# Miniprotein binders against Glycerol-3-phosphate dehydrogenase [NAD(P)+] (gpsA): the designs that were tried, part 11

Target 1, 321 residues: Glycerol-3-phosphate dehydrogenase [NAD(P)+] (gpsA), of Methanothermobacter thermautotrophicus (o26468)
Amino acid sequence: MMVTVIGAGSFGTAIAQVLSWNAEMVRLMARRSEVVENINRTRENSAYHPGVKLRDNIEATLMDGSVLEESEYVFMAVPSGNLRSIVRSMNSSLEDKKIVSCIKGIEHPGLKTMSSVIREETGSRTVFSISGPNFADELIRGMTSGITVGASTRYAREIAGLLKSPRIILDHSENVEGVEFCGILKNVYAVAMGILDGQITGENHRHSLLTLCFREMNLILNEMGYGELHDRFCGFGDFLLTSTTDKSRNRTLGLMLGKKMRLSEDSTITIESLRSIRAIRELTEGLELPVLEMVYQTMQEPENVNLYIREFQERISRPEF

## First folded at step 3 (miniprotein)

Design TA3 (from TA2 with M12L Q19L Y46E)
Fold by ESMFold2-Fast, scan of step 3:
Structure TA3 (fold): chain B 321 residues (1-321), chain A 85 residues (1-85)
Amino acid sequence: as target 1 above (321 residues)
Amino acid sequence: SQELDKAIKELLRAVWEILRALREAMKSGDPTAIRELYEALWDIEEAVEKLKDALNTGDPEKFRQAVEEAQKILEEVQEVLKEYE
């Protein structure tokens, strides 16, 4: 089978490498011709993964709907902000395709997950998702990674076959949108842990607060009907990875805010974080979410982070019994 | 524009290096390192704001001054990073 990956960024390149072990051919679509030339000529995508040789059955092309005809599966690995325009540029060539979203994001206004945007723009009835603790740099090097496949059982088996490796551990859920939503939630709580790590030190505090963050994440998942995802790789696994590692952009954002740094309002990560928080607050109206509220207040006024953390600590110190 | 692109690229590199060093300082509980690295991040943030302001005004003299200030701040940040590598 031929598979196409749309988006030759860090994750798109990594997932193409994984898919190349099981697919006969992988088409990797890039926006810029210099990326295409580098991959096809050097077997390397140096801008994202220097020193990693890509398998010979990976062929790079420009974004072109005409080469999709031969592909059964299409993996979407583009920035969330560009998804709608990219899908529109492919015309109706995506309508009959089995599409797997690898994108973490929510469209606001509208509160649509990436799989929902894909369904709306393409008309495809076979739209799926994958998520988990799978940093691109470790995934491409064949390091053990966990992935949740969000698809009905029939399609989950086909996708599992494409991802199969001794170092890839798979679990499953039929809640396609829930798998994606876990990725949005974990990023917010990674910011929270960054803020808290920026202000205080000690292992007891870190793990107590990680527990509270995960508990609040579970409360939101239950409210949305996605409670079963809490112990999946997209849930617990990806939450832990993103909240505890120096490699997490969201945790790093949190640390900067915890140190009272005001970031550019035009920063993509800041815009995406605020958009996610606003969407979550709208979807969970009526829930008490002290961690989320602390993050929201701190992002608006980082100079007052000490006040917001103090208010947060007073609130969480009230006994639950 | 080449000078501006270079300054922005170097400032972003310095931010990532400071954040990495700050994570290590947080683990070790070194209050001096945490303070110095935090101040370095603040200096970079101010340099970025001045570059943004100069770009918005379109004033060539303000732009030259902002680039020179950014380069000086980058040099000072590199000295802090050498201590905590």
Scores: ipSAE 0.000, ipTM 0.168, lowest interface PAE 18.7, mean pLDDT 81

Design TA4 (from TA2 with W16F W42E E45W)
Fold by ESMFold2-Fast, scan of step 3:
Structure TA4 (fold): chain B 321 residues (1-321), chain A 85 residues (1-85)
Amino acid sequence: as target 1 above (321 residues)
Amino acid sequence: SQELDKAIKELMRAVFEIQRALREAMKSGDPTAIRELYEALEDIWYAVEKLKDALNTGDPEKFRQAVEEAQKILEEVQEVLKEYE
């Protein structure tokens, strides 16, 4: 089988390397000829993964729908803000393809997941998703990673065959959009854990609050009809990874906010976090979400974080029984 | 290409060192250290983006300038790290 990965960024390169163990050939599509030439000449995508040699059956090409003819599966690994325009440029070539979204993000306005954008623009009936605790740098180096495959059972088996490795652990859900939505939720709760870690000390305290964050995430998943995902790699696994590691930009943002640091309103991560919070609020109107509200208030006025955490703690101290 | 690989590798090492220092600064609650270390991290991300841009344009002069800027940023970051060792 021939597969194509659209997007030669950090994750696109890493997933291409994984797929290369099971596919006869992997085409890795980049926007610019200089990137294509560099990858094909040096066998490295050094801007993202310096020192990592790509397997010989990975071929870099420019983004061009005409070369998709022999690929049965297409993995989308472009920035969420660029997805619609890229898909439009290749629309007719993607219509009959099995498309797997590797992208985290939600389109605003409209609150559409990336798989929904792909379906809308291509008309494809076979659009899927993957997500989990899989930092690209660890994934490309063959370090053990967990991935949830969001697809109907038949297609999930085919995708599993493409991802198969002693160091890739797979689980499954038929809720394609739910798998993607977990990626949005985990980032917001990573900010929350950062804020709490920035203000409050103690391991018992930290893990009690981590539990509350996960419970609120589960409340949202249940409201959206995605409750089954709570114990999947895209749910618990990715939530835990993003909320507890110093590698997480979202957790680091939270830590700074917890120390009363006002970050630039022009910061990409701040803009993305606020968009995610607004999207969640719109999708879950009527739910009481004390963790999400604390994050929202703190992002608006980090100088008042002590007040917002006090209010949050007063709310959570009420027994649920 | 070899200079690009070396520069990116050194920037990535600096990212790891800054993240470790930032973790310690956050535990101690030193707002000056947190700000300075985060700004250093942003400078490294900026240098990486400039190197990626140079790679994408294929301009030898732009590449040379990006490598020089990355080396300058690395030196400034190393000075910040020394203050918080």
Scores: ipSAE 0.000, ipTM 0.322, lowest interface PAE 11.4, mean pLDDT 82

Design TA5 (from TA2 with Q19Y Y38W W42Y)
Fold by ESMFold2-Fast, scan of step 3:
Structure TA5 (fold): chain B 321 residues (1-321), chain A 85 residues (1-85)
Amino acid sequence: as target 1 above (321 residues)
Amino acid sequence: SQELDKAIKELMRAVWEIYRALREAMKSGDPTAIRELWEALYDIEYAVEKLKDALNTGDPEKFRQAVEEAQKILEEVQEVLKEYE
């Protein structure tokens, strides 16, 4: 079987390495010719994974719809903001492909998950998702990782075959969009934990607030019809990983905001975080979400973080019974 | 004391330098730099907490130990900052 990964960033490169153990050939598509030449010449994608040798059956190419003809599965691993334009550039080549989204963003306006954008643009009836506690640097090195496969049972088994490894633990849901939405929620709550960690230290403090964050995430999942996902790798597992580790860029963004710092206005992570928060806020209109509200206010005015945290603490300290 | 004030001021300067370096590392997407700078930030926050604890307890021995540890951490953090500048 031939597989294509579209997007030679950190995660795209890592998933290509995983897939290379089970596929006969993996094509890794990059936007820039410099990246293609570097991968094919050196067997490394040095910009993202310095010192990691890619398997010989991984071939880098420029993004070109014509070479998709040979691939049965296509894994999408591009930034969420670029997905629609990239899919459009490949024209009808994706229509009959089995497409797996590895993207954790949401499109605004329209509040569409990445799998929904892919279906809309390609007309493909076989669009799936994967998500879980699977940091690219650990995944590429063959360290144990958990992945939820969002697909109907038949396709979930095929995807499991492509991901199969003693170091990959899989669980499953037929709720394709829910798996993706978990990835968006966990990033917001990772920012929340970063903000809170930036203000007060202490294990009791940290774990009490982490509990509140997860409860609020569960409330949102239940309201959206995705409640079953709370104990999946895409739910609890990825939430816990992203909210408690210094390797999380979202948690680091939160910490900087908690210290009244800002990233450059052209920072991709800041732009994506703001889009996700605004989209979630619109989707959860009418719900009482004190953690999300604190994050939303802090993202817009980090200089006032002390006020927003004080208001948040006053709110959560009132007994619920 | 004046010794504590100097230590805290130097640690706070290092915190701001780390945040500046983290912004650049995050913009460039350098995962090694992000991790090492994040670890340096954690070390400084630990040093600040130890100094605050020593001040709260009023124990001269704990105060001396906390200041010594803070200076050591500051030196280690300054080495990391030099590497990523």
Scores: ipSAE 0.000, ipTM 0.164, lowest interface PAE 17.2, mean pLDDT 80

Design TB1 (from T0, 15 letters changed)
Fold by ESMFold2-Fast, scan of step 3:
Structure TB1 (fold): chain B 321 residues (1-321), chain A 85 residues (1-85)
Amino acid sequence: as target 1 above (321 residues)
Amino acid sequence: SQELKEAIYELEEAVLEIWKALREAMKSGDPTAIRELYKALRDIWRAVEKLRKALNTGDPEKFRQAVEEAQKILEEVQEVLKEYE
């Protein structure tokens, strides 16, 4: 079987390496010719993974729909903001493909998951998702990682075959959109933990607040009909990874906000976070979400973060029993 | 245009690298690094804003100016990152 990965960034390169153990050939599509040349000549994608040798059955090419004809499975690993344009440029080549989204984002306006955007643009009935605690740098080095496969059982088995490795632990859900939504929620709560870590000291505080963040995430998952995902790799696992490690850019954004750094509203990270918060609020109107509210207020006025954290703490300290 | 969209993507990638460097600088309490890295972030954000506005105007001269400014800022940011990687 031949497989294509669209997007030769950090994660796209890592997933291509994983897939190369089980696929006959993996095509890795890059936006830049320099990346293509680097991979094909040196067996490295040095811009993203310096010092990591890619397997010889990985072939890099520029993004081009004509290259897709022989592939049954296509893994999408491009930035969420570019997905629709990329898919639209290749739509005739993608119509009959089995497509797996590796992207953690939501489209606004429209509040559409990445799988929904793919389905809309391609007409494909076989659109799936994967997510979990799987940082690209660890995944490419063969370090143990957990992945939730979001697909109906038949296709989940095929995808599992492509991802099979002694170092890959898989679990499953038929809820394709739910798996993706977990990735959106964990990023918002990673920002929250960053804000809190920037202002509050003490391990008891940190882990109590982390618990409240996860409970609020579960409340949202239940409201959306995705409650079953709470104990999956895409749920609890990825939430913990993203909220507690220094490798998380969303947690780092939170740390900057917690230090009262006024961020530009036109930065891509800030725009993505605000879009996610707006989408969650629209989808969960009527819910009491104190963590989300604190994040929202802090992003609007980081100079007042101390006031917003105090308000948040007063709110959560009221007994529920 | 394709070149304009690619310039935005390159700047967004640079933001991620600056976030990593800022995280380390804040942990170590290096005020010079924090100041320089934050300035680099501001420069990127301004470049991204110009590129997004250029996408909406349809003016080829504005497109060209925005791309040239983005490329200059990307080069300067890469020099800052070398210093603090």
Scores: ipSAE 0.000, ipTM 0.146, lowest interface PAE 17.9, mean pLDDT 81

Design TB2 (from TB1 with E12W W19F W45Y)
Fold by ESMFold2-Fast, scan of step 3:
Structure TB2 (fold): chain B 321 residues (1-321), chain A 85 residues (1-85)
Amino acid sequence: as target 1 above (321 residues)
Amino acid sequence: SQELKEAIYELWEAVLEIFKALREAMKSGDPTAIRELYKALRDIYRAVEKLRKALNTGDPEKFRQAVEEAQKILEEVQEVLKEYE
């Protein structure tokens, strides 16, 4: 079986390495010719994974829809803001392809998950998702990782076969959009934990606040009809990973905001975080979401972070009995 | 006590309303409103602290006195909020 990964960034490269153990050939598509040349010449994607040798059955190419003809599965591993334009730019039909989204984002305006965008642009009826605690640097090095496969049972088994490894633990849901939505929510709550970690000390405080963040995430999942995902790798597992580690870009964004740093309006992580927050607020209109509101206010006016944290703490201190 | 539970929730509602009013006062640059709203917030925290201490003593009379004081503070805060809402 030939498999294509579209996007040769950190995660795209890591998932290509994983897939290469089970696929006959893996085509890894990159936007920049320098990356293609580096991979094909040195067997390394040094910009993202220095020192990691890629398997011989991985071939890098520029993004080109015309070379998708032999691939049965296509894994999408590009930034969420670029997905629609990348799909549109390809001179090929993805309609007959089995497409797996590895992207943790939402389109705003439109409030569409990445799998929905793919279905809309390609007409494919076989669009799936994967998500979980699977940092690319650990995944590519063969460290144990958890992944939720969002697909109907038949396709979930095929995707599991492609991801099969002693170091990969899989769970499953037929709720494709829900698996993606977990990835969106965990990034927002990682920002929240970054803000709170910057202002509050002590292990009891940290874990009490982590509990409240996860409870609010669960409230949103239940409201959206995705409640069954709370204890999956895409839910609890990925939430914990990205909220508690210095390796998380979203948690680091939160730490910077907690220090009253006004970030560039043009930074990709800031744009994606604001897009996610605005989308969630529209989808959950009427819900009382003190954590989400604190993050939103802090991103707008980081100079006032102490006021927003205090308002949040007063809100959550009300007895629930 | 249902009455105690209601008083506690009313104090927390007032705190949230104060923070909303504070955000508006800060944006408009009204130093008088900011000072008065911070005073109201401080009064509520003092009332809550007295309630907590009275509960810890196990003295029903001291607890009753703390509840009455909290209700008085809530009335004063409500007047401040009416002026800045």
Scores: ipSAE 0.000, ipTM 0.191, lowest interface PAE 19.8, mean pLDDT 82

Design TB3 (from TB1 with L16F W19L R42L)
Fold by ESMFold2-Fast, scan of step 3:
Order: structure tokens, then C-alpha cells, then sequence
Structure TB3 (fold): chain B 321 residues (1-321), chain A 85 residues (1-85)
């Protein structure tokens, strides 16, 4: 089987390495010729994964729909903001492909998941998702990682075959959009934990707040009809990883905001985070979400973070009984 | 103790400097800078937690080791900051 990964960034390169164990050949598509040349000449994508040798059956190419002909599966690993334009440029080549989204983002305005954008632009009926606690640097080095496959059972088994290794733990859901939505939610709550951890508090405090964050995430998942995902790798596992590790860009964003540091509005991570928060607020209108509200207020006015944390603490300190 | 409090203060000051450098690295999208500054932040964070643990246990040997480790990490972080300031 031939597989293509569109996007030769950190995660795209890592997933290509994983897929290369089970596919006859993996095509890794990059936007820039320098990346293509680096990979094909040196067997490394040194900008993202220095010192990691890519398997010989990985071939890098420029992004070009014409070379998709022989690929049965296409994995999308591009920034969420670029997905629609990339898919649109290749849509005739993608219509009959089985497409797996590895992207953790939502389109706003429109409130469309990445799988929804792909279906809309390509007309494909075989669009799936994967998500879980799978940091690219650990995944590419063959460290044990958990992944939820979002697909109907038949296709989930095929995708599982492509991802199968002694160090990949898989679970499953037929809720394709739910699996993606977990990845969006966990990033918001990682920002929240970053803001709160900026106070340098004790372990009891930290884990009590993690519990409240996960509870609020579950409330949103239940409202959206995705409650079954709470104990999957895309749910609890990815939430916990991203909220507790200093390797998370979203948690670092939170730490900066908690120290009253304002990021440029031109920053990609700020744009993506705000887009996700606004989308979630719109989708969950009517729910009381004190953690999400604290994050939203802090992102708008980080200089007032101490006020927003105080208001948050007062809200959560009221007994539920 | 006085040494422990001073070590924590110096590490917290280094955190603010790292966060300023991270803001610029994230704005520019420099993946190498982000990675190195992230590691520095993680190292400082762990040093602070180890120092707090030593404060709580009252073990003079663990205390001494935690202060020495914090000083070593502070020196390494200062080298990273020189590169990205």
C-alpha cells in the first residue's frame, strides 16, 4: 500500500515515520523545495527532528495533487488555517481517497471541524481522524504513544493496520468529529493550566484544578454528543498530556499570559487559540464554563489576569450541594 | 533557609527572562529557539519544585543537593538566554 502525508512539519514527519513500518512507501509532501531536498539527500528533516534518520521507504515531494494517484490513504498534517486552500488546490485528486485528519483545529467563522472542511471541498465520503497523546518528537523516536482512531469500524481496522507497532496503543470511536473536537478542547484547557500554574502552587491545588478542567471538558463533550470519548486517548489521555507538560506550546502560552505577558496578535498560536475559544463559546452557548471564560478574559486583557483568576476562584469555591 | 529562598528568587527571575525570550521566539516562529527556551523553562521549573520539596522535608543533604542543582541549571539557562536575548 502506498500512503501520502501532506505536510512535512514536525507531526507530519513523525507520522510518516510511523506509517513507513507498515506501508510499502510513504510520500511526504512539503511546501518548500529546501525541505524536500534535505529529506531526500540526508534522510533527515533536520529543522524539526535533528538526528533522526527517516526510513528508506519515505520519499519527500513538493505538494502536488498529480502524485496522489497511487496512494489509497492520505494523512493531512498541515496547519488548520492552511487546510482549506491546500485541499482546494488538490480537490480533484482527493475525491476518491481515504483521508485521515491529524489536525487539531476548527474553522471560524463556520464552526467546521477539519474533517468537515475536507468533505466540503473534496466531496469524499471517506474522511477520518486520529488524535491522542502523541507528541511528534516522542512518536518519531519510537516512544510508546496512544492514538484514538476516529472512523467507522471497517476503516478503523485498516487505519490501525497502518499505525500498528509494539509502541503504538490504539483505541477507537466512530465519532470522527468528536475525536477532532477533543484535540481542540485539550488545547484550551492546556492554556488554562498554564495560566494557573504560573502562580507556582502545590500539587493538591494543581490536580484539583486539573479535575475541574476535565469536568468542564466533559460537560462540553456531553453537550456536543461526544460524551463516550471521555476515557479515550483523544479525551483524557491527550488532555492530561497537554495540560501537564512543558513541551506544550498552549501551556507555555498560558504561562506567559499568567505572567501578564501579551503576545503579538500576529502570532500563529494566539490566532489559533482565539479561533478555537470563540468557536467553542459559540457551539456551547448557554453552558456555564468558568474555566473557558477565565481563559477568554485573560487572552483579551492579560494585564488583568489576577482579577480574572480571583473571579474564577470565587465561582468555583461555591459548594455544589 | 536564606540560601534556598535566594535560589528560588534567582530561578523565578530567570523564568521571567525566558518567558520574554519565548514571546519573541513564538512571534518569529523559530522552532530551534522555541525548543531550547522550552527546555530551559522546564529545567528551571523542575529546579524550583525540587527546592520546594527540600524546604518541606528539612533534609540537609537533599537541601544541599537541590541548591547545587539549581545553581547549575541557572548557569546553563543564562547561556541559553545570551544566545536569544
Amino acid sequence: as target 1 above (321 residues)
Amino acid sequence: SQELKEAIYELEEAVFEILKALREAMKSGDPTAIRELYKALLDIWRAVEKLRKALNTGDPEKFRQAVEEAQKILEEVQEVLKEYE
Scores: ipSAE 0.000, ipTM 0.274, lowest interface PAE 12.1, mean pLDDT 81

Design TB4 (from TB1 with Y9E E12Y L16W W19R)
Fold by ESMFold2-Fast, scan of step 3:
Structure TB4 (fold): chain B 321 residues (1-321), chain A 85 residues (1-85)
Amino acid sequence: as target 1 above (321 residues)
Amino acid sequence: SQELKEAIEELYEAVWEIRKALREAMKSGDPTAIRELYKALRDIWRAVEKLRKALNTGDPEKFRQAVEEAQKILEEVQEVLKEYE
């Protein structure tokens, strides 16, 4: 089987490496010719994974819909902000493809998950998702990682076959959009933990707040009909990974906000975080979400973070019983 | 069961149809349609999850209730789709 990965960034390169163990050939599509040449000539994507040799059956190419003709599965691993334009450029070549989204994002003001954007632009009925505690740098090095496959059972088995490895642990859900929501929510709550870590010290307090963050995430999942996902790799596992490690960009963003540090207006992660928070707030209108509210207020006015944390602490001190 | 499998397949089919309707609503700039179509998506997601949960519990009463709720949601979603194409 030939498989294409669209997007030769950090995660796209890592997932291509994983897929190369089970697919006959993996085509890795990049936007820039320098990346294509680097991969094909050196067997390395140096900008993202210096020192990691890519398997010989990975072929890099420029993004070109005509090259997709022979691929059965297409894995989408581009930044969420670029997905719609990329899909539009290739949509006639993607209509009959089985498409797996590896992107943890949502549109605002459209309120669409990435699988929804793909379905809308291509008309494909075979659009799936994967998510979990799978940092690209660890995944590409063959370190044990967990992945939830969001697909109907038939397609989940096919995707599992493509991802199969002694170092990859899989679980499953038929809720494609739910798996994506887990990825969006864990990023928001990672920002929350970063903000709190910037202002509050103490392991007891930190882990009490982690519990509240996961509880609120679970409330949202239940409200959206995705409660089953709370203990899946895309749920609990990815939430813990992203909220507690120094490697998390979202937690680092939160830490900077909590320390009242100035953020770049052009920062991709800041733009993506704000988009996700605004979308989630609209989708969960009517719910009492003190953690999400604190994050939202802090991102709007980080200079007032102390006030927002105090308001949050006063609110969470009220017994739920 | 065959009935549960068919209900789930119809719910997933409805998701795709709603996404097509959302595309048209967004092109026309109809904010009421957009809000109602997103509500329909949320209702479908809830219905699918309740069906999956009922299947996992093996409780015949919970199963019957979940199927009935899914059928009601499908009917409501189809009315929304009819209104917005």
Scores: ipSAE 0.000, ipTM 0.185, lowest interface PAE 17.1, mean pLDDT 82

Design TB5 (from TB1 with R42Y W45E E49Y)
Fold by ESMFold2-Fast, scan of step 3:
Structure TB5 (fold): chain B 321 residues (1-321), chain A 85 residues (1-85)
Amino acid sequence: as target 1 above (321 residues)
Amino acid sequence: SQELKEAIYELEEAVLEIWKALREAMKSGDPTAIRELYKALYDIERAVYKLRKALNTGDPEKFRQAVEEAQKILEEVQEVLKEYE
């Protein structure tokens, strides 16, 4: 089987390497000709994964729908802000393809997940998702990683075959959009843990607050009809990874906000985080979400973070029984 | 358009290195490093915003000005990164 990965960034390159163990050929589509040439000549994508040799059955190409004819599966690994334009440029070539979204993001306004955007733009009836604790740098080096496959059972088995490795642990859900939504939620709660970690000196406090963050995430999942995902790799696993590691940009954003640093509303990570928070608030209207509210208030006025944390602490310290 | 896309790509890559350096500066509690790295991050993000806006307006003069400003900011950011690697 031939597969194509659209997007030769950090994750796209890593998933291409994984897929190359099971596919006969992997086409890796890059935006820039320099990246294509470098990969094909040196067997490395040095800008993202220096020192990692890519398997010989990975061929880099420019983004071009005309070369998709032979691919059965297409893995989408581009930034969420670029997805709609890329899909539109390849629309006619993607309609009959089995498409797997590796992208975490939500449109606002519109409240659409990336798989929904793909379905809308391509008309494809076979759109799926994957998510989990799978940092690209560890995944490409064959370190143990967990991935949830969001697909109907028949297609989940095919996708599992493509991802199969002694060090890749798979679980499954038929809830394609739910798997993606977990990725949006974990990023917001990573910001929360960043803010809170600035105030925490003990492990008891840290893990108590981490528990409350996950509990609130689970409340949102239940409200959205995604409750079964709480113990999946896309849910619990990815939540823990992103909320506890120094490798997380969202957790680092939280640490900055906790230090009273006001980020520009024009910054990429701030725009992405605010878009996610606003979308979640609209989708969960009527729920009491003290962690999310604290994050939202802190992003609007980081100079008042100590006030918002105190209000948050006062609310969570009241017995629920 | 190709030059604009390349400029945006290079700036976005620099953002990743700044976030990495900023995480280390925050762990060490170096207020000077945090301030300088945050400023570099802000400058790059503004440059990316201006480049995308220039692409959307289709004005060749604004496009040229945005590319020149982005290149200048990238050079300044690379000097900051050298100091705090």
Scores: ipSAE 0.000, ipTM 0.197, lowest interface PAE 16.9, mean pLDDT 81

Design TC1 (from T0, 15 letters changed)
Fold by ESMFold2-Fast, scan of step 3:
Structure TC1 (fold): chain B 321 residues (1-321), chain A 85 residues (1-85)
Amino acid sequence: as target 1 above (321 residues)
Amino acid sequence: SQELKKAIRELYEAVWEIEYALEEAMKSGDPTAIKELLRALWDIQRAVRKLMKALNTGDPEKFRQAVEEAQKILEEVQEVLKEYE
């Protein structure tokens, strides 16, 4: 089987390496000729994964729909903001392909998941998703990682075969959009845990609050019809990874806000976090979401974080029984 | 504490600026810029991890050491950024 990965960034390169264990050939498409030359000449994508040797059956090419003819599966690993334009440029070559979104994000406006954008632009009936606790730097080095495959059972088995590795643990859901939505929720709750970690110390406090964050995330998943995903790698696993590691940009944003540090208003992470929160609020307007409200208030006025956390704690300290 | 907060904010701002500069260097195909920016990214990411760990431990001595290392790395990174922007 020949597979193409569109996007030779950090995650695209890592997933290409994983796929190369099981595919006969992996084509890794990059936007710039410099990246193509670097990969093909040195067997490294040094800008993203210095010191990691890419397997011989990975070939880098420029983004070109004509190169897709021989590929059965296409893995999409481009920045969410570029997805629609890239798909449009290759549309006629993608309509008959099995497409797997590896992108974590929502299109604004419209609140469309990446798989929805792909389906809309390509007309493909076979669009899937993958997500989980899978930092690209660890994934490419063959460190144990968990991935949820979002696809109907038949295609999930094919995708699982492509992802099979001594260090890849897989689980499954037929809810393609739900798997992607977990990635949005985990980022918001990672910010929440950062804020709380910035203000509250102690292991009992931290883990109690982690529990509350996950419970609220699960409440939203249930409201959206995605409740089954809570204990999957895309749900609990990715939530834990993003909420507890110093590598997480979202948790770090939260920690800084919790310490009353104001970030640049032009910060991409701040803009995207606010967009995600507003989208979730719109989609779940009937729910009481004290954690999400605390994050929203704190992001707008970090100097008042002590007030917002006090209000949050008063709300959650009332017994629900 | 106040110095640590400032250092963390400046480090993360610098990480994001380096990431942007690195993407632009890759587009321009400047191998020297790519190597220098990669080195700066590795150094600053290491400093970020040390600062976050120090912030979470609450140890005043570790805070002081982490702040001093972060300030040194910030100066080096700002010099690299100035050269390639």
Scores: ipSAE 0.000, ipTM 0.215, lowest interface PAE 16.9, mean pLDDT 81

